# VHH binders against Elongation factor Ts, mitochondrial (tsfm): the designs that were tried, part 22

Target 1, 309 residues: Elongation factor Ts, mitochondrial (tsfm), of Dictyostelium discoideum (Social amoeba) (q54lv3)
Amino acid sequence: PTELVVQLRKKTQSPVQECKKALQASNNDMDGAIKWLLEKGKATAEKLKSRVSAEGIISVLVDSGSGKAVILEMNSETDFVSRGDIFRNLARDISKATLSNPISGGKLAENGILELDPTQVENIYPIKINITNEDGVAEEMTIKDSIVRIVSKLRENIVIRRASFIQPLNNNNNNSKSYISSYAHDSTSEKKDVGRLGSIVQFEYQGDCNNMNSLKEFANQLAIHIVSNSPSVVTVNDIPSSVLEECKNNNKNPESLYDDMVLYEQSYMYSPDHSVKQYLEILSEKLGIKNLSVKTFRRYAIGETAERV
Below, E stands for the ipSAE of ESMFold2; O stands for the ipSAE of OpenDDE; V2 stands for 0.75 times the mean of E and O plus 0.25 times the DockQ between their complexes.

## First folded at step 11 (VHH; framework vhh_7w1s_2)

Design x2 (from w5 with L104G E105Y; at its last look DockQ between E and O 0.77; V2 from the best seeds 0.00; counts 0 for: pae E 2.02 > 2)
Fold by ESMFold2, look of step 11:
Structure x2 (fold): chain B 309 residues (1-309), chain A 120 residues (1-120)
Amino acid sequence: as target 1 above (309 residues)
Amino acid sequence: QLQLVESGGGLVQAGGSMRLSCAASGTFSEYAMGWHRQAPGKQRELVARIMSGSTDYDDSVKGRFTISRDNTKNTVYLQMNSLKVEDTAVYYCAAGEYFGYDSGYEYDYWGQGTQVTVSS
């Protein structure tokens, strides 16, 4: 029946052919058809789960009001899917759901950032998705189930590879103020929230900034610098001992790592006569604040390892 | 039921250009749209596809063909430049609710086709 198919499609956002099959299999019982579609989607996702998903996007999201930020990598099998609005909107919705809900657990890294694994993200509830972008009632579900629904539409394996989360923990505990910026590089869009490269950056400072627009501009530019220059740590003191040992074992001076690895030692992209460290000092003085510094950052690129900060 | 009507085919000299149009009888913004072609004695092959935010092309036409979509006119286009004799085929417009290449993708709706003939 045409009206039942229309109602089921509106309720579930499922393809027309699948809605017809669901109603036939459920003797036109709407609740049974909804359950049938859910189980079919799970079966489809399981069939595709072993496929390699090496394409994808990085999603970044900052909530300055709450002092939270997330950077997320989600992969697809092809660029066709990863460039598409359905895939990108799912990544945005997952990032939003991750920021909006309590984070339980996670591996704490230096400076308080949390590294989340895919299971932690997948278990987050609720998320609501709108595949058709039409007016309708979308059901609340787990992120895992939202991925199942999108996989059923796109017919590609979709995985969350990794996520990092900046917590709103005690930024003012030492009379400090905080600001977070982000950037995602996408040559095909003016939006800077998803792309094949991305970063989130948390700053700290003390005192009253005399020009917040200048601070925000610098913060955004440093996020771009991090994407472009691929640092792994903020300061020389943050270089892991294992990296220093490997450098020593190869008879190399650790200072040979600085331009590649240490943010503060890199030539600042927007003022190349200064290192990032030098520019932070200059800007602190100009803005009338003290100790403008980078507390933490994360950079993701499609296809990289997660060994660097 | 979505109906698709192709237009714009015909005879063109090698090196020339041609634009195909595919008008849909209703809103298709939620569909993946594609152009396929079938040359005499050959199997039908995907030429180009488009969905919201993304396009993809067969390697044999990449850089020469451009697919585009005008949702306000419910029309998808295929701009064909630098045409070669081997581009001669019947071109079909198609629409589907599934997007993946390797997932056994099958378009739900097809046009009747338009002939493109490229002479040397």
Scores: ipSAE 0.487, ipTM 0.813, lowest interface PAE 2.0, mean pLDDT 84
Fold by OpenDDE, look of step 11:
Structure x2 (fold): chain B 309 residues (1-309), chain A 120 residues (1-120)
Amino acid sequence: as target 1 above (309 residues)
Amino acid sequence: QLQLVESGGGLVQAGGSMRLSCAASGTFSEYAMGWHRQAPGKQRELVARIMSGSTDYDDSVKGRFTISRDNTKNTVYLQMNSLKVEDTAVYYCAAGEYFGYDSGYEYDYWGQGTQVTVSS
């Protein structure tokens, strides 16, 4: 029995006590025990779904091969859980899986970004994910099941709250090139792929870049800038009409909002004497490229969502 | 089954430092570890816990105590600095599965405890 518990524990990563119960309930049948644990986990998840998950982590990932990028928010009840590697690694794995598999549903914006709001994130639940067990063996399961497992283990309401995806640019124009950068800010992580704050940003340009390392450095810096300065739109033309109308109704000059919400109008953090727009132009010339621009970006921050799933 | 043995307790003056150790027998890495304490006439309380690289502390010890673990030695530590008379208690090492805060803390294994006395 002890050996079976160890085996089941390694395979499912479930708590030891739960493994014991599972094996007892299944008359030491491994498959039955696995099923029992899953069902128990589902029941637990249902019980906890009403609990507020206000803590969590932002996961960002760029797949250089496919040109896809994701920013994803996964939430927990406590920061103790969200600061742990188990929770963060699952977020990373989920991000990776979502980039490697087609996603159904969501809202496709005009700029090509695919957004999954809290009501749409369930569309990624059927996607298969590889979870490595204690022996280093990968086990395939659905994202849904992986969440159920972690909920069972950590005993908190854990949810994927939202995700956004930057899609590859259409290669119809051979002269148009794209680059995506990402950044996540966390005081405790050496890696910059998870944190309480995160951003992904896509650039577009024409021509051959004479120094790709310089471009990449800038791209990373701009991702950091976006996290730090919290723009909401790229250009003044992207300001929602509702915001402009509100300004009008309140006799407020819309230009007063530019420094706060418009990326291109913000002073570039790494060159404060220049706006982001101005710096893009300078860099374009320096790199021998044309029309270096920010096509789109997303910024997530824990606590900035109104959803309480 | 995991056996836990605490060491490092004793008498220390207020403002002093002390390091507690808890040695575990068997597989150690799979467990969340915690330090609890029980003062005379008081309930046992969680002091610090460590799980998968995350640490948590009671408010009364934040900034003064540090919990750490060495999986290669199957040992969890509690570094206690700036000790106060109020820190006097029996300190217990505990091991358990990973639990969320709101679901309560259940530890499967406990040490016998080590006395820490802080004098004025």
Scores: ipSAE 0.603, ipTM 0.839, lowest interface PAE 1.0, mean pLDDT 91
ESMFold2 (binder alone), look of step 11: mean pLDDT 80; pTM 0.818

Design x3 (from w5 with A32V; at its last look DockQ between E and O 0.75; V2 from the best seeds 0.00; counts 0 for: pae E 2.5 > 2)
Fold by ESMFold2, look of step 11:
Structure x3 (fold): chain B 309 residues (1-309), chain A 120 residues (1-120)
Amino acid sequence: as target 1 above (309 residues)
Amino acid sequence: QLQLVESGGGLVQAGGSMRLSCAASGTFSEYVMGWHRQAPGKQRELVARIMSGSTDYDDSVKGRFTISRDNTKNTVYLQMNSLKVEDTAVYYCAAGEYFGYDSLEEYDYWGQGTQVTVSS
């Protein structure tokens, strides 16, 4: 019984008193005790779910081998929690589980990225979480159940606010190649995979790149540019008609939108005498490739409404 | 059971500095650790708390107090600078398995307290 309490506590990270209650209620059956604690955690999460969660983190992850990427916003009630390692590691684990499992459905965004409903993300199975870093204690669960487990420990409402997913390229364009980069801004970390700002960006080109290191460096720099300059569409033709009508109704020239909204029209942060479009053309020629272009991107920032492309 | 023992309290003049220590009888890396204080006739209040990767402070002590931890020594510290007479209280170290808003009930283990007295 004492040995079982210790094992249950390590596996579930629940207080000793709750572990004792769970084992007693389950006649010392470990699986029954785990289920008992999960149901109690769900009750706690339901009580908290109406609380406003306006703090949080952006997580980005790229799987270069499969050509997939995800950007995810997860919120907490306080910045104490969102700065903490437990919360940040959960966001990383959710991003990894999202990339590791098939995605079906979702809403295709106007810039060609798949927008995932939070319920779709929550239903993904499996994820493993390991708060203690102790090997061999993690169990498989849904992302929803992993959030319930962490909410039970952190005692704050935690929500997935939004997620966007870059799909692998369709083989109909088999002469085209792609590259994906990402960036998350964290003033205290070199990893750049979580932060209060983030972006993912997918490039497309044809031909054989003569200097892949230069392409990778540019791709990383453009992800930073996107975080810093907040574009919402790739080209002028991608500006939604509703935005153009609002501009006209306010007696503003549509070209006033370009520097604020249109990636290709922005002065490139790392070569300011060129627009992003001009720099893509220059780099395409220098690398010996054709039609280097941005296929899609997504930028998230904590404290914004969702950006529409 | 985790035992917590505070030390470092005493008498200090306003504007001075003091460092409190809280020695734990075992590892506390999975806990939220906190310092609370209780002035005479007042309820116990959170001063500062720390968990892996994050710290939080009561507004009355921000910029003056710093919480830190050394997991290899099983010790939590509270560095108190620019002390005011209003900081006079018994200071308690606490550890909890749960985090969140209810700082008193979420802390499962408490030390005996150490007196801090700030004179003019």
Scores: ipSAE 0.414, ipTM 0.795, lowest interface PAE 2.5, mean pLDDT 84
Fold by OpenDDE, look of step 11:
Structure x3 (fold): chain B 309 residues (1-309), chain A 120 residues (1-120)
Amino acid sequence: as target 1 above (309 residues)
Amino acid sequence: QLQLVESGGGLVQAGGSMRLSCAASGTFSEYVMGWHRQAPGKQRELVARIMSGSTDYDDSVKGRFTISRDNTKNTVYLQMNSLKVEDTAVYYCAAGEYFGYDSLEEYDYWGQGTQVTVSS
């Protein structure tokens, strides 16, 4: 019996007492016990779903193989939970899994970004994720089940609230090349892949870059810039008509919004004497490439969405 | 079954420092560890808690107290600096198998407590 409890604990990461109950309920059948724990977890999740999840973490990831990128928000009730390794690691694992598997039901924007809003994010729940236990053994389960497990363990309402994905450019069409960078800001983590703030940004350019390291450095810096300066759009042409109309109705000059809202119009944080647009041009020339531009970006911040899904 | 034994309490002057230790009878890496305290005539309250990668503190002790753990020694610590008279209490070490405890009733294991007295 004791050995079974230990084994079940290792497999499910459930509390020892719960494992004992599960095994008792299942007549020491391991599979039955696992199912029992899952069912109990589901019940717990259901009970907690009404709780406000206003804290959380932003996870960003660029897959080196496929070139795809994701920014994902996972929420909890407390920052104590969201600052914990269990919560953060699951967010990382979910991000990784979503990049490795096809996603259904998202909204593809004109700029090529795939967005999952709070009503669509559940479409990733069936995706399989590998969770490594304390013995280093990977267990495959659905993202949904992984969330249920963590809810059972952490006893908080935990949800994936939103996610956005950037796809690599098709180089066959116009000889354009793409590079995606990501950044997450966290006060406690040395890794820059999770935090309360995060961004992903896609660049496009033509030609052969004479120094890719310089480009990558800039890309990283711009991702940081985006997190810090909170632009909403890339260029002035991307400003929503509704915003312009509001300016008109209030006799406000739209240009007054440029420094805050438009990435290209912002002073570049690492070269304040230049706008981001100007710096892109300078860098393009320096690197021997053409038309270096920001194609798209996403910035997430904890607290900028609804308290609940 | 996890046995918890507190040590390090005693008498200290206001403004002084004290370090409490809680030794566990076994591995507690999967537990949320917490320090609680109960002053005379008051309810027991959470002081600090720790899990993998995260710490939490009561507002009254933020910036003064630090909770830490050494898994190799199966020990959790509470470093208390800038102690105040109002910090006088019996301090209890607690462990829970669930993470993110927000209720005292959810902790599974408790120490016997150690008296901390801060004099003016």
Scores: ipSAE 0.466, ipTM 0.776, lowest interface PAE 1.6, mean pLDDT 91
ESMFold2 (binder alone), look of step 11: mean pLDDT 82; pTM 0.840

Design x4 (from w5 with M51F; at its last look DockQ between E and O 0.79; V2 from the best seeds 0.00; counts 0 for: pae E 5.0 > 2)
Fold by OpenDDE, look of step 11:
Structure x4 (fold): chain B 309 residues (1-309), chain A 120 residues (1-120)
Amino acid sequence: as target 1 above (309 residues)
Amino acid sequence: QLQLVESGGGLVQAGGSMRLSCAASGTFSEYAMGWHRQAPGKQRELVARIFSGSTDYDDSVKGRFTISRDNTKNTVYLQMNSLKVEDTAVYYCAAGEYFGYDSLEEYDYWGQGTQVTVSS
């Protein structure tokens, strides 16, 4: 019995007392006990669903193989939980799993971004994820089950709130090349892949770059810039008509919004004498490439979305 | 069952420092650990907690106290700096298998406590 408890604990990461109960309920059958724990976890998750989850973490990832990128927000009730490795690692694992598996549903924007809003994020729940236990053994389960497990363990309402995906450009059309960078900012982590703030940004250019390291450095810096300066759109042409109408109705000059809202119009934080647009041009010339541009970006910040109750 | 034994308490002058230790028997790494204290005539309160690399502190001790753990030694520590007279209490080490709770009732194992007295 004791050995079974230890084994079950290692497999499920459930509390010892719960493992004991599970084994008792299942007549010491391991599979039955695992199912029992999962069912209990589901019940717990359901009970906690109404609790406010206003804290959390932003996870960003660029897959080196496929070139796809994801920005994902996972929420908890407390920052204590969201600052913990268990919570953050799960967010990382979920991000990775979503890049390696097809995603059903969502809204594909014209700019190539696949958006999963709070009503669509459940579409990723069936995706399989590998969770490594204490012994280094990987266990495959659904993202949904992984969330249930962590909710059972941490006893907070934990949800995936939103996710956005950037796809690589199709190079067959106009010899365009794409590069995606990501950045997450957190005061407690040396890693730049999770934090309370995050961004992913996709670049497009033509020609052969004479220094890819320089391009990558810039791309990273711009991702940081986006996190820090919180643009909403890439160019002035991308400003929503609703915003322009609001300006009109309030006798406000739309140009007054450019420095705050439009990435290209912002002063580049690593070269303040240049706008982002100007710097892109300078860098394009320096690198021997043409039409270096920001195709799209996403920025997430904890607390900037509606609470999921 | 996890046995917890506190040590390191005693008498210290205001402004001084003290380090508490809590030694745990058995497997340690999977537990959330916390330090609690109970002053005379007051309710027991959470001082600091640590789990999965995350730490949390009561507002009254933020910036002064630091909780840490060494899983290889099955020990949790509370470094207390800039001690105040109001920090006088019995300090308890606690362990829980459920995480994310703010309530004292969610901790499963408790030490016997160690007296910390801060004199003016």
Scores: ipSAE 0.723, ipTM 0.884, lowest interface PAE 0.7, mean pLDDT 91
Fold by ESMFold2, look of step 11:
Structure x4 (fold): chain B 309 residues (1-309), chain A 120 residues (1-120)
Amino acid sequence: as target 1 above (309 residues)
Amino acid sequence: QLQLVESGGGLVQAGGSMRLSCAASGTFSEYAMGWHRQAPGKQRELVARIFSGSTDYDDSVKGRFTISRDNTKNTVYLQMNSLKVEDTAVYYCAAGEYFGYDSLEEYDYWGQGTQVTVSS
């Protein structure tokens, strides 16, 4: 009856009409109705899976206490959905679940970041979701099942396109310290955790920093610089050999790539008379630390030349 | 069984402003809401929609119309500025438990409509 529909609606955050159908199909058994809704959602998600999802958002999250960070891209079919709170909150919750659970598997990427297969992310358990930001009860499920639930609500194909993960340093040398910053640009929110552009940046240094607020401010500013200037690699030595070979074959000086690709060679946005490399050296000395460096970074943008899923 | 009631329509001169309201009979915070209009002899068309903090508008009204919602009052508004004679129509409020771009069948609840007439 009516009270069972209200209970099921609060528990599953499913549409009222679907809750009524589920209870009718299950002879008013609450557990049976929940199963019915899950199977309906799976059928809907499967039906929609072939649709192109080229809109979306980038979510970034740093857990400074554990030294972990994630950047992920999640896509929708339309910008209308990707601007919505339900979609953005799902991306945030997926990022939280990804940071909160063990990541085992794959090989550390060349630049020290783990690149996660979308299916690895989808299989993470648990995620807790709050679809409406109301007094609904969140339930634990896999990320895949959470996407199924939201697809049923939004009626658009939703995919995780890619994700990159920074782990805590495995450091038997007590001299090295790490800091991670992130930035996502979203014109509709003061929060910097979701947007159409985003970055995560891992720093490494030795010694005791005399002014952590200054280091944190710089780290945040460099995350913004990376979003704005689109570097691909940290240092000249990180340029892929295939890119260098193409330059030689076209009779071009490899140095022509530096301003476009190499973070350390770019003019620093917040101190343009200095390259990023030069500014890191200046800041190291000012803060009383040694070898302040960028260990790794990742930048994502909606609409770049990434694969469509 | 959500009931929707539009109000605020009437006669207005071109260039003028008008605000439409759509009152819901109960809590509607989970619904996608839209304003549609139908001119005489024309098909019903979407004007504006709001869902989950996202808004969207027909190109003919973008920059002139603003949709908003107040969940504490169970009311959706359409602020219409710089009105044109072409905006003359019956305006309908609609709500859906799922929201897609597809047909009018995606809306589960409709109001009775309110007439907006723009004179030149």
Scores: ipSAE 0.183, ipTM 0.667, lowest interface PAE 5.0, mean pLDDT 83
ESMFold2 (binder alone), look of step 11: mean pLDDT 83; pTM 0.847

Design x5 (from w2 with E30D G96S; at its last look DockQ between E and O 0.69; V2 from the best seeds 0.00; counts 0 for: loop humanness VH .148 < .165, pae E 3.2 > 2, unsure alone 64.5 < 65)
Fold by OpenDDE, look of step 11:
Structure x5 (fold): chain B 309 residues (1-309), chain A 121 residues (1-121)
Amino acid sequence: as target 1 above (309 residues)
Amino acid sequence: QLQLVESGGGLVQAGGSMRLSCAASGTFSDYAMGWHRQAPGKQRELVARIMSGSTDYDDSVKGRFTISRDNTKNTVYLQMNSLKVEDTAVYYCAASEYFGYDSSGYEYDYWGQGTQVTVSS
C-alpha cells in the first residue's frame, strides 16, 4: 500500500492523503485512483471557479523549429502562486504544447496573428501536454487536465485567459524573410520567457542580412521597447477608426496620441534621438537588407484584461 | 506523516536578530512551508510562507523577516531582523501539501510544537 501511494503521488503530484483516499476508493487500482483524483480535482476546480483570478503570468515563446510564436496569459488568484515555479513551469509547458500542435478556432487577423480571446482559449484545452514528474518521467495529459491538477494542488482558481500566435511568413512571396522575437519582464526571474509583462514581435525584411546577430539584438531590444512603452499599433495607418472618431468628438488632435500608441512614432528607447521608424531604416541600411519593418506585435500585461470569474 | 521540530528561539533585545530553524522528517521538497506565530491573547497568524521558489510575508514583517529552505537538510528557516517587542510570540513551523488557501484561509497539514521568541525592550 505504501508503495502504491508513493507511485501515485509521483504520477499525479497529489497530496499523500488524497492518494491514500484515491487508492482506497479504487481498491488499490492505480488507473482507478488516477481517475478518482482527476474527478476530485474537477470538483475542486468547479468550486473555485467563482473566485477572481486577477494575478498571473505572461508566457512568451518562439519555437526555433517552426518559427511560430506564442504569447499566453495564465491567471491565478494570488501573486504568491503566480511567482512560484509550479505555476510558471506549467505556463511554459502550455506555451510549448500550443506551438507544437494545431490549434482549432480563434480569429485570424489580417496581420496574420491568431487570437484566442477568453471565450476561445478553451480550444487549446484538448491539446496534449507532457508533464515531467520528480523522477524525470514524462506523463502525457490534456492541458485541461494539467490545469485541473494544479488547481487541486494550489487551491486557486487558475485559468488561461488569452493567447496570441504569430505564424511564420511564407517565404515564397516576394523573397521576404521574417524574424520573431519575444520578451517577458519579471523582477523575480532572470529568464525572459515568463513575467507580468510580455511581448512578441515579428519583423519582415528582404535580402541577405550581413549580420544576423545585430538583427537579433535589435529584435530583442524592440521587444523590450514594446513592453516598456506599451504601443497599441505599428503605424498611424493602423489606428482604429473608433479612436479617430473619439478624437474628433472631443476636439482632440489625433497626432497627440501618436507618441503613446504608435510604435513607429515612439522614440526608440535604445536610441532616443530616433523614432522606431527611423531606426528601422538606419538598421536596414546597415545590415544590407531592404524594407526592414515590424509586421505585427502583441503585448500582454497582467491586469489589463477584464477579470474573469 | 511529517514531523516538524522548531529551534532557535529565546530572548532577544529589540532591534536584535534571531534565526529560527525547523527540521522536518522525511520527504521535504514537496511541501509548502510556513511560519506562524501566536502572541498571548491573539490568534495564530501566518508570518511567512515558501513554496516552489515563491515567498510571501505578512505586512508586519516585510523587509525584516526572510523565509528560506534547504531541501538537502530538510530544513526551513526564518531569519528575523530588526525585531520588535510586538514580535514576541510562540513561533510555529507548518507544512502543507496544499499550497494555496480555501474559504477558511491557509491550511497546513503538519505543525511543530512551537518555539518561544521573546523580544525585550
Scores: ipSAE 0.547, ipTM 0.812, lowest interface PAE 1.1, mean pLDDT 90
Fold by ESMFold2, look of step 11:
Structure x5 (fold): chain B 309 residues (1-309), chain A 121 residues (1-121)
Amino acid sequence: as target 1 above (309 residues)
Amino acid sequence: QLQLVESGGGLVQAGGSMRLSCAASGTFSDYAMGWHRQAPGKQRELVARIMSGSTDYDDSVKGRFTISRDNTKNTVYLQMNSLKVEDTAVYYCAASEYFGYDSSGYEYDYWGQGTQVTVSS
């Protein structure tokens, strides 16, 4: 290949064959070839956007300093791509960019979770990517443009399906403190930040914790419990009326739902003699804090067929 | 540019095993690697592919063939077990800067010379 192909490939991180096409189409003008690659990537992404993308991963990220967290589902067409490092690293970078930038808009849920429109996420700037997983020059761009670049490399449609975002609550007058934990399960790695299952959990308490490391460990363990036990709501009172109505219509006792749906009623996997509610009370006393509670959580799973509520 | 050299082919009895190797002339972290085969009178078909963190197989070879790689030696392997007469083909190593599906077909950038695998009963 010519020196121009090498330069263009290093500058754009585009495949060699596309760099050759871009230079041919631009009469070896470097600036024209760069523009050609950008527009080709956008056209390719548009052509592919209708293709079914039902495989994917869940990415979770917590910024403990700011009290923010995100859980995000990103889909690919095949599990070959979704298991690959390029796809997973893009999801991590998207989550990082989402936490690093001011977010306005979206649907505010009760207890401080913000449900983000995928288009709002796509418009976030900047994100930095390196396609090859090697040291290289990372370019800043919008999340939408980063997806375009990766789609051009992977030749599969990639979509952000959904995302939920936790911010610190705006009520410091209650002298309440919060902590957020997360977990993502991956069967092939010890990594806990991407996987086919994931959760984020917001805790609230009052007073000064005498052992923050113990609180952090419990918070991480509860995020794992949520992934493993699939609760949909925190307390019995949070069960949606539509779910209770369906239970009645099927001649089922509503209490049959508690072990499956209600976090506080589940046996805590790390102390099975206690419910999650009971264990929160025990830990609250042990740590010297008051009213340790779960404010909210979200659990995502690839391939869900029904919303848990 | 990347150059690919296959080795390890030959004659094997049905039920036997064989390992193919594909040595690359340079670092292949920029590439998805694959094994393809072409039987007499048939078109070339993908057998197995590998990228960082992921592998994939044609249904006809799942559970019998294993693709793997050694990045320190820039080598990709195809371990073929429980061989059948239908596996008789020329096997090609290939590399692509495209890592996923392309409905217009794979445009692999680089190909090896091929190595003959013959399975006899």
Scores: ipSAE 0.320, ipTM 0.752, lowest interface PAE 3.2, mean pLDDT 83
ESMFold2 (binder alone), look of step 11: mean pLDDT 80; pTM 0.813

